Miniprotein binders against a2bj90. Designs and how they scored, part 43

Target 1, 235 residues: a2bj90
Amino acid sequence: MSRSARRKTSALNTVLRVVEVFASIQGEGPFTGTYSVFVRLAGCNLRCPFCDTRYAWSLEAGKPLGVEELVEEIARYEPSLVVITGGEPLLQRHPLNSLVEGLESLGLRVQLETNGILPAPARDEQLWRVYHVVSPKDVPVRVPGAKLHPSWVDYARATGRAWFKFLVANEQHVREVAEYVAKLGIPRSRVYIMPLTPEKLDMKELLELHSRIASLAVKWRLNFSPRLHLLVQLP
Short names: E, the ipSAE of ESMFold2; O, the ipSAE of OpenDDE; V2, 0.75 times the mean of E and O plus 0.25 times the DockQ between their complexes.

## First folded at step 5 (miniprotein)

Design je7 (at its last look DockQ between E and O 0.02; V2 from the best seeds 0.00; counts 0 for: oily stretch 71-89 1.63, pae E 4.9 > 1.5, pTM E .715 < .8, other shape alone 2.65 > 2.5, placed apart)
Fold by ESMFold2, look of step 5:
Structure je7 (fold): chain B 235 residues (1-235), chain A 113 residues (1-113)
Amino acid sequence: as target 1 above (235 residues)
Amino acid sequence: DPEELRKRAEELLKKALELAEKEGDPELIARALEELIRAYEETGDEKYLEEALRLAEEAVRLARESGDPELISYALNLLSIALLLWYELTGDPEYLEEADRVLEEAWKIWEEH
């Protein structure tokens, strides 16, 4: 049997390492406010100090779930959007493509969240047709090892299905993001700035930070992303 | 299209080998690793991942000799990706454990510098 035939057969019987599946509201990026099911995959190739989901860093944190079983579980929620997140979901790329195939066959809309270090989807991947929110971790707060793969910019231009989201705390950060995206040729319409929230922030401080970053988004003519789920206290 | 993917992968392999021949520059070797990982992900051909794994330890060694924590962290990140892909392909848990260890090392090195 050829390698292609073996890989096709393997994709039909695949397993994902899943930390959690839950319903909530997408609180960030272009789909903010959408009733969503989140699928958090285990494993990450970064150790960001500001990560809200450190429990997903190790691949061992995930329980093995069959792709067919996972599709059925997701469908029971009747989501308007399926958000694949993690860790870094592209570490489980092959079974992830199988999951996307199953979800798409049911007419479910899928969004992937990624740090963008692994390459953008190829045209023949199921992930090619999915929406992507790419969060580079090399600007403005540099995380060791982070480097956006250049294929994401090409993918965004070719498909219109990728947006770039950056955590910022102040205007200097926004200036750095603006310079970065200009160098890479990322149009402002595809760029979101989002508040960089400390782990311990009361509601008043959270709202004030949102107000400051939103004002900066207007000033710099960039899109603003809230962290809506934090404001309304949802997971 | 398998023929198109093979042609792209051979071009990436040629580029990676040219970059790797400039040994003593850990950034160039890390770029070679990136090309091999990309070739593997596009084709599924194990030879590219085997070559990436062989170069990964050398890239990390050279990056450490450079003393540049950004290059060291980048090389370790690429090694972790190659190890995780190899774990996906083989099921060998040693590669999963090693990938986690090199990511923790990358962070520790960054914190110290």
Scores: ipSAE 0.191, ipTM 0.535, lowest interface PAE 4.9, mean pLDDT 82
Fold by OpenDDE base, look of step 5:
Structure je7 (fold): chain B 235 residues (1-235), chain A 113 residues (1-113)
Amino acid sequence: as target 1 above (235 residues)
Amino acid sequence: DPEELRKRAEELLKKALELAEKEGDPELIARALEELIRAYEETGDEKYLEEALRLAEEAVRLARESGDPELISYALNLLSIALLLWYELTGDPEYLEEADRVLEEAWKIWEEH
C-alpha cells in the first residue's frame, strides 16, 4: 500500500460531521437523569415522520470537526456521560471509533443512540466497549426501510451493554412490542417503552401521555423511558 | 393457509414425538412448535396454543438433557412466546410472569457461555 493511500485512509477516520455539541441531562432510557454532553452527528438512513431532529438528516447539515478537537471540547464540560446521537451515528462508524478511543482514554463513559439498522459493533471495534440504546423503527410504528439488524440481539446478550427502546402511543403498540421482543429472545428487563410525542403537545397533554404509557409499562412489566428533557424544558 | 399450517404442524409433531421416544430431538420439536404457534396466529384456535405449550415444555426438557446452551436458550425462547400468547388470550398474569422467568434464564445461559 502506497504512502498516499495510508494518508487518505487516516484523514477519513479523523473527521466527524457534527450538527451540535451541548451539555444537558440524559432524558431517556437507562441513563435518565445523568449529566451528559450530547454529540449530535449529521446524516440519517431513515426519514421518520415523528423525528424531532429532521435538521440532522443530511450529512451537509453537520460541520467537519476533528476527533482530537472534539474530545477536548467534550472534556471541558466534565460530563458524567457522553451521549453520541444524531440522525444515525453509525453512518460515521470509522471516525466514531476514533472518537470513542479518545473519550475512553480520558476515562469518560460513552453511550450511543442508534436505530439498530446497521450491524452492531464487532469485538475489534472501540464501539464494542460502550453502552448502546437501540431504538428500532420497524415496531410498533413501521418506518419504511427500517429493520433491526439481528446482530444487536447477539451484542446485547454477549456484553450486557445494550437496551432496546420502543416508541409507543397506546396499549396495542405495547402488545406489539411485547410480542416482538419475545420473538427475538430479548428479556423485558432490557426493554424500554417511551411515549411517542406529536410535535404540538402542550405540557398538560405531555404529562397525561406520560402517565398513560407509564401505567401500561407497569401492566406489561416493561421499563418506562420518560422524555425527561421535554418535561423539565431542557435541550 | 391455516389448514396447510395445521397439517405441517401435525406431521412435524408426529415425527418429533417418534424421535423424542428414541434419542430426543429438541430442534425438531422446536420446528413443530413454530408451526403450531403460526397455526394459532392464523386461526385463533386455542387447541394449537395448548399443544404448543406442551411441546415447548418437552423441548426445554430435551434441550436441558443435551446440555447444549444454544439449544436450551432456543427452547426457552419458544416456551416464552407460547406463554406470552396465553397471557394475551387469558389476561392471567401468571403466564406473563413465567414467560419473563423463562426469558431471563435463556438470557443468563447465553451470557455465561
Scores: ipSAE 0.209, ipTM 0.629, lowest interface PAE 1.9, mean pLDDT 88
ESMFold2 (binder alone), look of step 5: mean pLDDT 72; pTM 0.665

Design je8 (at its last look DockQ between E and O 0.02; V2 from the best seeds 0.00; counts 0 for: oily stretch 71-89 1.63, pae E 4.3 > 1.5, pTM E .755 < .8, placed apart)
Fold by ESMFold2, look of step 5:
Structure je8 (fold): chain B 235 residues (1-235), chain A 113 residues (1-113)
Amino acid sequence: as target 1 above (235 residues)
Amino acid sequence: SEEELLKEALELAREAVELARKSGDPELIVRALEELLRVYEETGDEKYLEEALRLAEEAVRLARESGDPELISYALNLLSIALLLWYELTGDPEYLEEADRVLEEAWKIWEEH
């Protein structure tokens, strides 16, 4: 049996622990502005102090859902993009590959969001053909235990389907990101800097932070990612 | 074939464990752990996750002996992954609780340094 066929027959790969499924606009990264369905998977291997989805940290936060049922639910939204996020989605790698297979069979475009600690997809995984936004957490604010797996850089070069997104608050952070990506050989065209937003910002403060970080992106010749969903008050 | 790739991955993991015991190099244990987790993901065979959990505990011990806070935090992160996978396999909440404690410890070590 092929690797794909063996995975389809495994009973252990038919269920995902899901926190929420909802439609919204992708507010961050290279697909900003796209009508999307978000699938938030439970469980994370980090405890970032700036995480805005702490409710997804525990695997207990997710309900077990069958992959085929989930595919049908997602398809009803007729999304332009399916965003798989979490926690850390790669903690549920096997059933995640099954979900991706189902979504791809319907012609749906998929993006995964990951902290990059677990390795990039192998060539024989369904995740190989998915778009990835990798958010390393070891720069500029180093989160304990975070370390970008080097396979993500190789994957990005081989496929062109990965981008790297960094939360920054100021120019020193941007300088640290620039040094980090240069050391790792990540091309600037694949790098996004995004505002590190405190939980308690009013709209004026949010706009001022966006303006400051966008100006730094231009100055440092990096891509800028907004937090568009916050600006337009969508989930 | 996929079976040949899995056999090679298991052989690499065994070799890395033996080299780690001989050398005391936690980086070799980390590579073996990654391969064992991959094999577990492909097979669903709990014996590979059991070995990964033991290797993760050994990696933490060796990292603590080194005194390197970055290595300690990384080893603790890998241990948390093995514990979370074990929780998914067994349903035993003690593994989830331990994973949470391990992640909190990684943060505390980082703050001290």
Scores: ipSAE 0.284, ipTM 0.634, lowest interface PAE 4.3, mean pLDDT 84
Fold by OpenDDE base, look of step 5:
Structure je8 (fold): chain B 235 residues (1-235), chain A 113 residues (1-113)
Amino acid sequence: as target 1 above (235 residues)
Amino acid sequence: SEEELLKEALELAREAVELARKSGDPELIVRALEELLRVYEETGDEKYLEEALRLAEEAVRLARESGDPELISYALNLLSIALLLWYELTGDPEYLEEADRVLEEAWKIWEEH
């Protein structure tokens, strides 16, 4: 490979398409309540009808940002956690590994949010070292083109750094989640159920939904994820 | 016909169980267990789930005797599935509790290997 080809491949690995960067509280999953910087990446391989971030579906919705500049921007917030989310962050896998390397060099903890369609990190990736919250879109509400990649189960077993978060609306959905995780050999201790919010609920409806799903989590011995940011009116 | 296919599946499941029990081979018992669970999924007949539970306990026992952590973990996963399906059928929380214990053990065995 010519020196010119190596320079072009290096430049592509150092730029992310970023929709937004902001500080808030992590509202979902095992890190709920953590002061976090959110990095929302552009582009998604799904078109979920219940997606709250439809504006992030196109790669063109993101601005190109250098990894070094983005690390410096994140560090200024002094976060307890960096949450990498978006559409699907793993669509930008190469520059995302460079971002993780930069953040880890500063001693920052990183959590990735993914739909689990793309393969889990390999041992030689910087992404291997971070926390992952996998949100399957094939169960209980099937999104066309969604299928959990099997390597996420293997990654979870090998590292203890993955959890599975499912969107549920009723008890039938909770049963389907219980069957699905049992079939995959995923312990309930690694599983979160979260309220599926179909539309803009008012605060009363949102609280009633949380109460119903939390009660089902107790009944089925699953972890409950709130949508805390919606309840406390944070971004 | 769908009825003929179901009857054939039932005969194959019975033959698999008999062969597995005679062999004492954990791999044959696991295959017979998978077949019983499949037949239960297709029929909803609780007798196949009851037989799956009994065969899963035997699979776990023989897997433990082998000392193979992959085989132990897999047999425990299948037992956890059978216990969960029995909980869903009966509503008895003891089966859910046991399914969770079994699955956590399967996970630890795999993580420590």
Scores: ipSAE 0.178, ipTM 0.614, lowest interface PAE 2.2, mean pLDDT 90
ESMFold2 (binder alone), look of step 5: mean pLDDT 79; pTM 0.756

Design lh1 (at its last look DockQ between E and O 0.02; V2 from the best seeds 0.00; counts 0 for: pae E 10.6 > 1.5, placed apart)
Fold by OpenDDE base, look of step 5:
Formats: structure tokens, C-alpha cells, sequence
Structure lh1 (fold): chain B 235 residues (1-235), chain A 108 residues (1-108)
């Protein structure tokens, strides 16, 4: 391999396509309420009709940013957590491992948001060390091609650093989630249900929806994830 | 336009249609029947446009799916008119699944 080919491969492993970087409160999952820097990566392998971040679906929607520059940018916010999200962050797995290495070297905690279609981190990846919130799209919302990769269940059991967050609109969805996680052998303590929110709910409607789904979470003995950022009008 | 332009237009209209379906469900859940009906009527109009685009594109598969969407939205309208919100939810999900099949075909 020529020196030119090695330089091109090294550059590809150190650059991320990033849509946006911003500080906010983590509104969802086990880290709800945490002061966080969000890194939204470009590109998704799904086209969920209920996606609120459709602008991130194309890889071209992101700007190329160097890992080192991105680490420095994140560090300036002094976050309690770095949340890697996007379309699907694991589409950029190689430079993402480099990003995680950089962030961990600064003592920053990292959480990944993923749809769970791509394989879980291997033990030799930097991603193995971070927290993961997996949001399956095959149940209950049945997004085609959204099948949960089995390795996420194994990763969850091995590390205790994974949670599963399901979008639900009604009690039937909650039942389907309960059956699904039971079948896969996912402990209920690692399962969150979250309201499927259509776009542009008013605050009253949003609160009512949260109340209904939270009540169902209690009834079905599942954890509840709010969409706290929507409730408190943060990004 | 090119076949590619027709597919882009088809996708844009499909997403707009889904947005109306979701807003219709939201309105129905809060008891705003008038708003729900308005959004369903817009979704229905958009589904008719999808049928026209699919015909222009010469895609029998897209035409079949667009027809299924159109008929499912009609059923959803009837469900709202009857106050059958449970059925309306079922139909919403059927629409969402159908939309995804459309996206898969266009992106293949």
C-alpha cells in the first residue's frame, strides 16, 4: 500500500461527519437530567417516519470535523456526560472509537444512542467502555429493517452498560415490548418505555401523553423515559 | 422530470402525509375532532398525489403501495367519524408500515 493510501485511510479514521454540537440536559433514558454535550452525527440506516431529526439522515448533512478538534470543543463545555447521537452513530464506528478514546482520556463519561441494528461493540473497541442506550425500532413500531442485533443483549449482560428504550403510544405497544424483552431475556430493570410523540404537541397534550405512558410503565413494571427536553423547552 | 425527481417528490409528499396522520391522531386523542378531520383530509389529498406520481413514474409497486395508503387513510377517516379511536391507531400504524415499504423501494 502506497504512502498516499495509508494517509487517506488514517484521515478517514480521524474525521467525523457532525451535524451539530450543543450543550443541554439529557432528556431521555437512564441519564435523564444530566448536563450533557450532544454530538449529533450524520447518516442513518433507517428512515423512521416519526423521526424528529430527519435532517441528520444523510451523511452529507454533517460537516467533517477532526476528532481532536471535536474533543477540544466538547471539553470547553465541561459536561457531566457526552451524548453521541445522530442518525445512527455506529455508521461512523471507526472515527467514533477515536473520539471515545479522546474523551475518556479527559475523564469524560460517554453515552451512545443507537438504534441497535449494527453489532454491539467488541471488547477491543473503545466503545466497549461507554454507556449505550439502544432504541430498537422493530418493536412495537415495526420500522422495516430495524431488527435488533442479538449482540446487544450479550453486551448488556456482559457489561451492565446497556439499556433498551422503546417508543410506545398505547398499552398494546407496552404489552408488545414486555413480551419482546421477555423473549430476548432482557431484564425489565434495563427496559425503558418512552412516549412516541408526534411533532408539535402543545405542552398540555405533551404532559397528558407523558402521564398516560408513565402510568402504563408503572402498571407493566417497566422504567419510564420522559422526553424531558421537550417538557422544559430545551434542545 | 427525471425518474429520480419523481421519487424525490414522492418521498417529500409521503413525509408530509405522515405528518398530517400523526397530527390527526394527536387531535383525536385530545378530543379535537375538527382538527383531526382536517388533517386526515389533507393526508387523503396527499395520498391521491402519491398515486398520480406513482403512475407518472411507471412503477407498479409504488402504485400498489400508494393505493394501499389511500385506502387505509379512507378507513382511518371512517374510524374517526365513528369515534373508533382504537381502530384509528391500528390504521395509523398500518400507514406507517406502508410508508416504510415505500421508502425501501425508492432507496433500493
Amino acid sequence: as target 1 above (235 residues)
Amino acid sequence: GSLEELFEEFLEITYEMIEHILKAMEAAERGDEETAKKHIEEALKLSEKLLEIARKAGSPELEKLARHLHETIKEMKEAFEKGDFERAIELMWEIIETVFEIIEIIES
Scores: ipSAE 0.009, ipTM 0.232, lowest interface PAE 9.5, mean pLDDT 89
Fold by ESMFold2, look of step 5:
Structure lh1 (fold): chain B 235 residues (1-235), chain A 108 residues (1-108)
Amino acid sequence: as target 1 above (235 residues)
Amino acid sequence: GSLEELFEEFLEITYEMIEHILKAMEAAERGDEETAKKHIEEALKLSEKLLEIARKAGSPELEKLARHLHETIKEMKEAFEKGDFERAIELMWEIIETVFEIIEIIES
């Protein structure tokens, strides 16, 4: 087979383990409010106690979908943004790069959500060109085994396509974030603080927490990320 | 020592200085004025050492930034003494951004 035919055959046979595909509003980070299609990939390398998506932890939770079929499904939603999330999407890095290639060929804007444990994209990866929201879990929440890979800071500096989002519950957490990003050399314009939402929080408590963390963001001159989808009760 | 050794020392001192600034902020917020004063005074001493190293390295850009750090830390000390926490946070971020610029210059 020719190199071109072999590449086409490989791309057609590339498979992702997908938990769900759905349309909603991006509720977090720099693209908050954008009409989006979410692709939740199976598998995670963490077991965060505050995780909202525990059903995506196991790789077996995902069903195998061909990349070409998935691109067609996503395109039918006519999204303004494609959000690739999970679990941890970078556990399926190779077929994920194929998905990004297909989405980019249709002119679709892509954002990846990652815990940042696995390395940032290399220059020759399709993932190099997409937006990334990196959510380190070693500060302030200190999830065991969570350590931000150093390449994410280098990637953010080189490309301007990465932001860092931290779960915080109080001002002490915000101080810890400030120390962490200062030592890593992450400028505050790339830093988001977001409410750490405990289980079984009613709407009043959720709004109060949002108000408190937003006030801290203003006080500390950091960007604020809501959990907008929770406030407006969208998936 | 060599220019590379001077730059490595510069970076080590800047990181130590940042740690003291953050500890001073934490202490001031909890009302521990004496601990806050101790840390800000240590940060001032470190900023003076940064200026010395920048001069030895013969780098006008680093010398300008080191002088800016020293002046900003002095303003932060005054903000602590007045209890002006909002001003102190503003000055803290100015210091951190200046340190980032220093790191970019040295690591280039």
Scores: ipSAE 0.005, ipTM 0.417, lowest interface PAE 10.6, mean pLDDT 87
ESMFold2 (binder alone), look of step 5: mean pLDDT 87; pTM 0.875

Design lh2 (at its last look DockQ between E and O 0.14; V2 from the best seeds 0.00; counts 0 for: pae E 19.4 > 1.5, SAP 78.527 > 70, placed apart)
Fold by OpenDDE base, look of step 5:
Structure lh2 (fold): chain B 235 residues (1-235), chain A 108 residues (1-108)
Amino acid sequence: as target 1 above (235 residues)
Amino acid sequence: GSLEELFEEFLEITYEMILHIDKAMEAAKRGDEETAKKHIEEALKLSEKLLEIARKAGSPELEKLARHLHETIKEMKEAFEKGDFERAIELMWEIIETVFEIIEIIWS
């Protein structure tokens, strides 16, 4: 390989396509309520009809940002958690491992949001050390091309650092989730159900939906994830 | 094998068993009684293997749950034979709940 090819490959491993960086409260999953910096990465392997971040679907929607510069930007917020999200963050796996290494060197906690289609981290990846909230799109919402990669169940068992968050609209969806996680051997303690909001709801409708889904979570003995940021009108 | 290997085998068989139960329910909904019967019989055989593995693992709690699972699948077979699909659905949910309890034990 020429010196030029090695420099190009090294540059590709240290640059992320980033849509936005902002501070807010984590509104979803096991870290709900945590003061967090969100890093929204560009590019997604899905086209979910209910996606609220459609602007992040294209890799071109993101600006190229160096890992070092991004670590410095994140650190200025003094976050309690760094949330890596986007379209699908694991499409940028190589520079993402470098980002995690940089953040961990500063003692920052990192949580990844993923659709679970791509394989879980391997033991030799920096991503192995972080928290993961896996949001399958095959059940109950059946997004075309969505299938949970089996390695996420193994990763969850091996590390205790993964949770599974499912979008649900009604009791039938909760039933389908219950069957699905039982088949996969995922304990209820690692499962979250979250309200599916395909349309713009007003605050009253949003609260009513949260109430209904939370009641179903209790009935089915599953964890409930709010959309807290929507309820408190944060980004 | 190690206790860990027995638990992995237990989970694999549990998964296969649930898939047969699902296929039985789907077949029953289509009026394919023969296919439904075949799948519920396979689920029953798998539940017997689960009982054997639970005994080998030396977990009284797991053995109790595996026994309950096996008996519930027998009742589900009888419900199918009687054409009582409402009861079969109830029993399917009881099976799923029992499987969750099993999974929590294995992950603890």
Scores: ipSAE 0.063, ipTM 0.552, lowest interface PAE 3.4, mean pLDDT 90
Fold by ESMFold2, look of step 5:
Structure lh2 (fold): chain B 235 residues (1-235), chain A 108 residues (1-108)
Amino acid sequence: as target 1 above (235 residues)
Amino acid sequence: GSLEELFEEFLEITYEMILHIDKAMEAAKRGDEETAKKHIEEALKLSEKLLEIARKAGSPELEKLARHLHETIKEMKEAFEKGDFERAIELMWEIIETVFEIIEIIWS
């Protein structure tokens, strides 16, 4: 067995703890509107008060699935994009790299969603080659225990495969984001601001919030991320 | 080289320049003036290379921004030599904003 074949076999024996796998539309960030399969991994290193996926916080919430089985399940959907999310997917970094290897061998495009507390991928990781949407939780809302690892900025500059997405509710939040990204050297073209949506908004309120935040994005020369799946009532 | 190759080289040099500016500021914070000066000098050389690439690309807009970077880095060097670190911080922000504008032009 060659080294290449041995790596492939090792990926097939790796297990991930998976909360759910489902098809939908990517509703946020640079790939908004793409027909996607979402893989929600169990476990999170944060307990955000505004989290809408609290059921994924515990590692025990996930079902153990082999990487081979998971790749086959994902492929049946014929996705245009595979979105790896969670919890915090990088808590399962080793088997996640194996999953990425399997998906890329089938030519599937992969995007990871992360809170950025754990380091960015190293050059020798399969994750180095996928797209990342990094959502720091230390600005403008300050979640206890959140701190963006500085390697994400270096990774974004080196590869062009990372974007930074921030939840905002008003112009003061946008100002704080703008100051934060300027200080870190993050280009505006890689920065998204997205509405911080309370659970109790009706559709009119949701649209009004989107309009306000989109107008602020234009004013501040930042990209706007909708929460499109909420607007079109998809999971 | 092709226009795309010139833009890729421009971006890579811009990224390296930002890294040197960041390292100069960190060295200045710890009182290591020799390291700070070395990084500022490297950033200045990189800004000259950006100007050369902008001229090869035939982009007057990028050329103007590259000249602005060079002049701002020179002013930052002078601020460090006078011990005016508040001014150096302001100039670092100007450099970062100018780099954002460059990247937006190239990626548009």
Scores: ipSAE 0.000, ipTM 0.110, lowest interface PAE 19.4, mean pLDDT 83
ESMFold2 (binder alone), look of step 5: mean pLDDT 87; pTM 0.872

Design lh3 (at its last look DockQ between E and O 0.02; V2 from the best seeds 0.00; counts 0 for: pae O 10.3 > 1.5, placed apart)
Fold by OpenDDE base, look of step 5:
Structure lh3 (fold): chain B 235 residues (1-235), chain A 108 residues (1-108)
Amino acid sequence: as target 1 above (235 residues)
Amino acid sequence: GSLEELFEEFLDITYEMIEHIDKAWEAAKRGDEETAKKHIEEALKLSEKLLEIARKAGSPELEKLARHLHETIKEMKEAFEKGDFERALELMWEIIETVFEIIEIIES
């Protein structure tokens, strides 16, 4: 390999395209309420019509940041959790493994948000060690091109470090989720349903929607994920 | 303005337009026809501005996409007016795909 090829390969493995870094409360999934630093990565392989982060769809929406610099920036916040999200973080899998290695070396806990289209981490990846919240977009919302990669089910069984979060608007959606996870052999204890929230609901409507979906979660024996950040008006 | 400034303006208007489309869709789902109509009309106006900017930028490709976007929003308006929510959803997807193609061109 030429010196130029080695430098390019090194740069590709140590630089992330990052949209934003901020501290907040994790509003969703199993870590709801945790003081977290969010790292929003650029680029997505989906175009969800309900996406609230469309500005992150392109890789060019992110600035190139070195992994070491990003680790130092995150560490300054003294987070209880580092949440890696974005468009689809696993599009940047190689530098993301380097980021995870850096964060874990500092004793920081890491949680990844992913749409589950790309394969789950392999055992030799640093990503194997972190927590994953997989948000399938094929059920019930049927986003074109969305299909849960089967390896996520295997990863969940092998590690116990994966949860599946589904967007739902009504009881029919909850039924479809229940049937889907049953067919895949995903235990209900690892399944969250979350309100599909329209933009600009008032607080009353938002609370009512949360109440309805939470009641359905109990009825169908699934976990409930709030949109806590919306309820408490945090980023 | 510079070509870069025109592209930035184009993107800003594109995102504003998408926000109106989302609000129109959500209003329609709630049976709020008046709000849905208002937002889709605003989205349509914004799509006209996109056509004007694309023309000023001298990009035939952006002009073609902006035209397609405008026509698709117009069809979605008609679908909402007819209560054809299935067709309106299909058209919403087409709008999002078109917007993405636009963004890809501007960022290239």
Scores: ipSAE 0.000, ipTM 0.226, lowest interface PAE 10.3, mean pLDDT 88
Fold by ESMFold2, look of step 5:
Structure lh3 (fold): chain B 235 residues (1-235), chain A 108 residues (1-108)
Amino acid sequence: as target 1 above (235 residues)
Amino acid sequence: GSLEELFEEFLDITYEMIEHIDKAWEAAKRGDEETAKKHIEEALKLSEKLLEIARKAGSPELEKLARHLHETIKEMKEAFEKGDFERALELMWEIIETVFEIIEIIES
């Protein structure tokens, strides 16, 4: 078989464990407000107490879908952005690279959400060219086993395609984030702080929390990420 | 240390092992047989360490899963040597599923 034929056959045999595919608005990070299709992959290497997608923790929560069929399903939504999330999508790294290849062939822009425990993309991976929002879980929230892989900082500096997003509840948390990113050499322009919303809040409480964290972002000269989908009541 | 420290070490090594599996596969795809072999051998060493830690922790279920990882990685190495990349992909998925089982047990 030629190289092209071998590559085509490999891509057609790749499957992903997928919990859900749906259209909504990207509510967090640098692409907030973008009409997006979300692909939630099954399985996570963490059990964060504040996780809002616990139903994606187990691999059994996902159904096996072929990459080519998934690309066609995503394309029908005509998205401005494809958001790959989960669980932890990088646990399915190989078929994920195949999915990215398929989406790129249609000119679709892709963003990955990751906890950053597994390494950043290598230059020869399809994932190298997509955007990444990395949410480390060892600061200020200290989830066991959640150490950020150092390659993400190198990747962000080399490509400009990664941002770092931290859940915070108060100014002490923001101080811890500031110390952490300074130690790692992550520029403030790449850092987002986002409200930690582990409880069901009414709209007034949610707005007050957003206001408080946004004020801290200004004070500390960090980017602010809302949870916009919660504010406008979208999935 | 404590049982919790053993489980944290087990997870750390598991993540390092899967990192090597990913790198071995990417090297194999581009025909870099020597790099693929080096990463598979590192993954094998890490799976042996997982078995040692599972025994120290007194966890028969983790021991069974660590043994399965080791055997599956050995099979993946053989598949690479034969050029059977369809088999290698299947084995990589088995490794990933086993890692999810490990995480579920430790974090339960």
Scores: ipSAE 0.012, ipTM 0.463, lowest interface PAE 8.6, mean pLDDT 86
ESMFold2 (binder alone), look of step 5: mean pLDDT 87; pTM 0.870

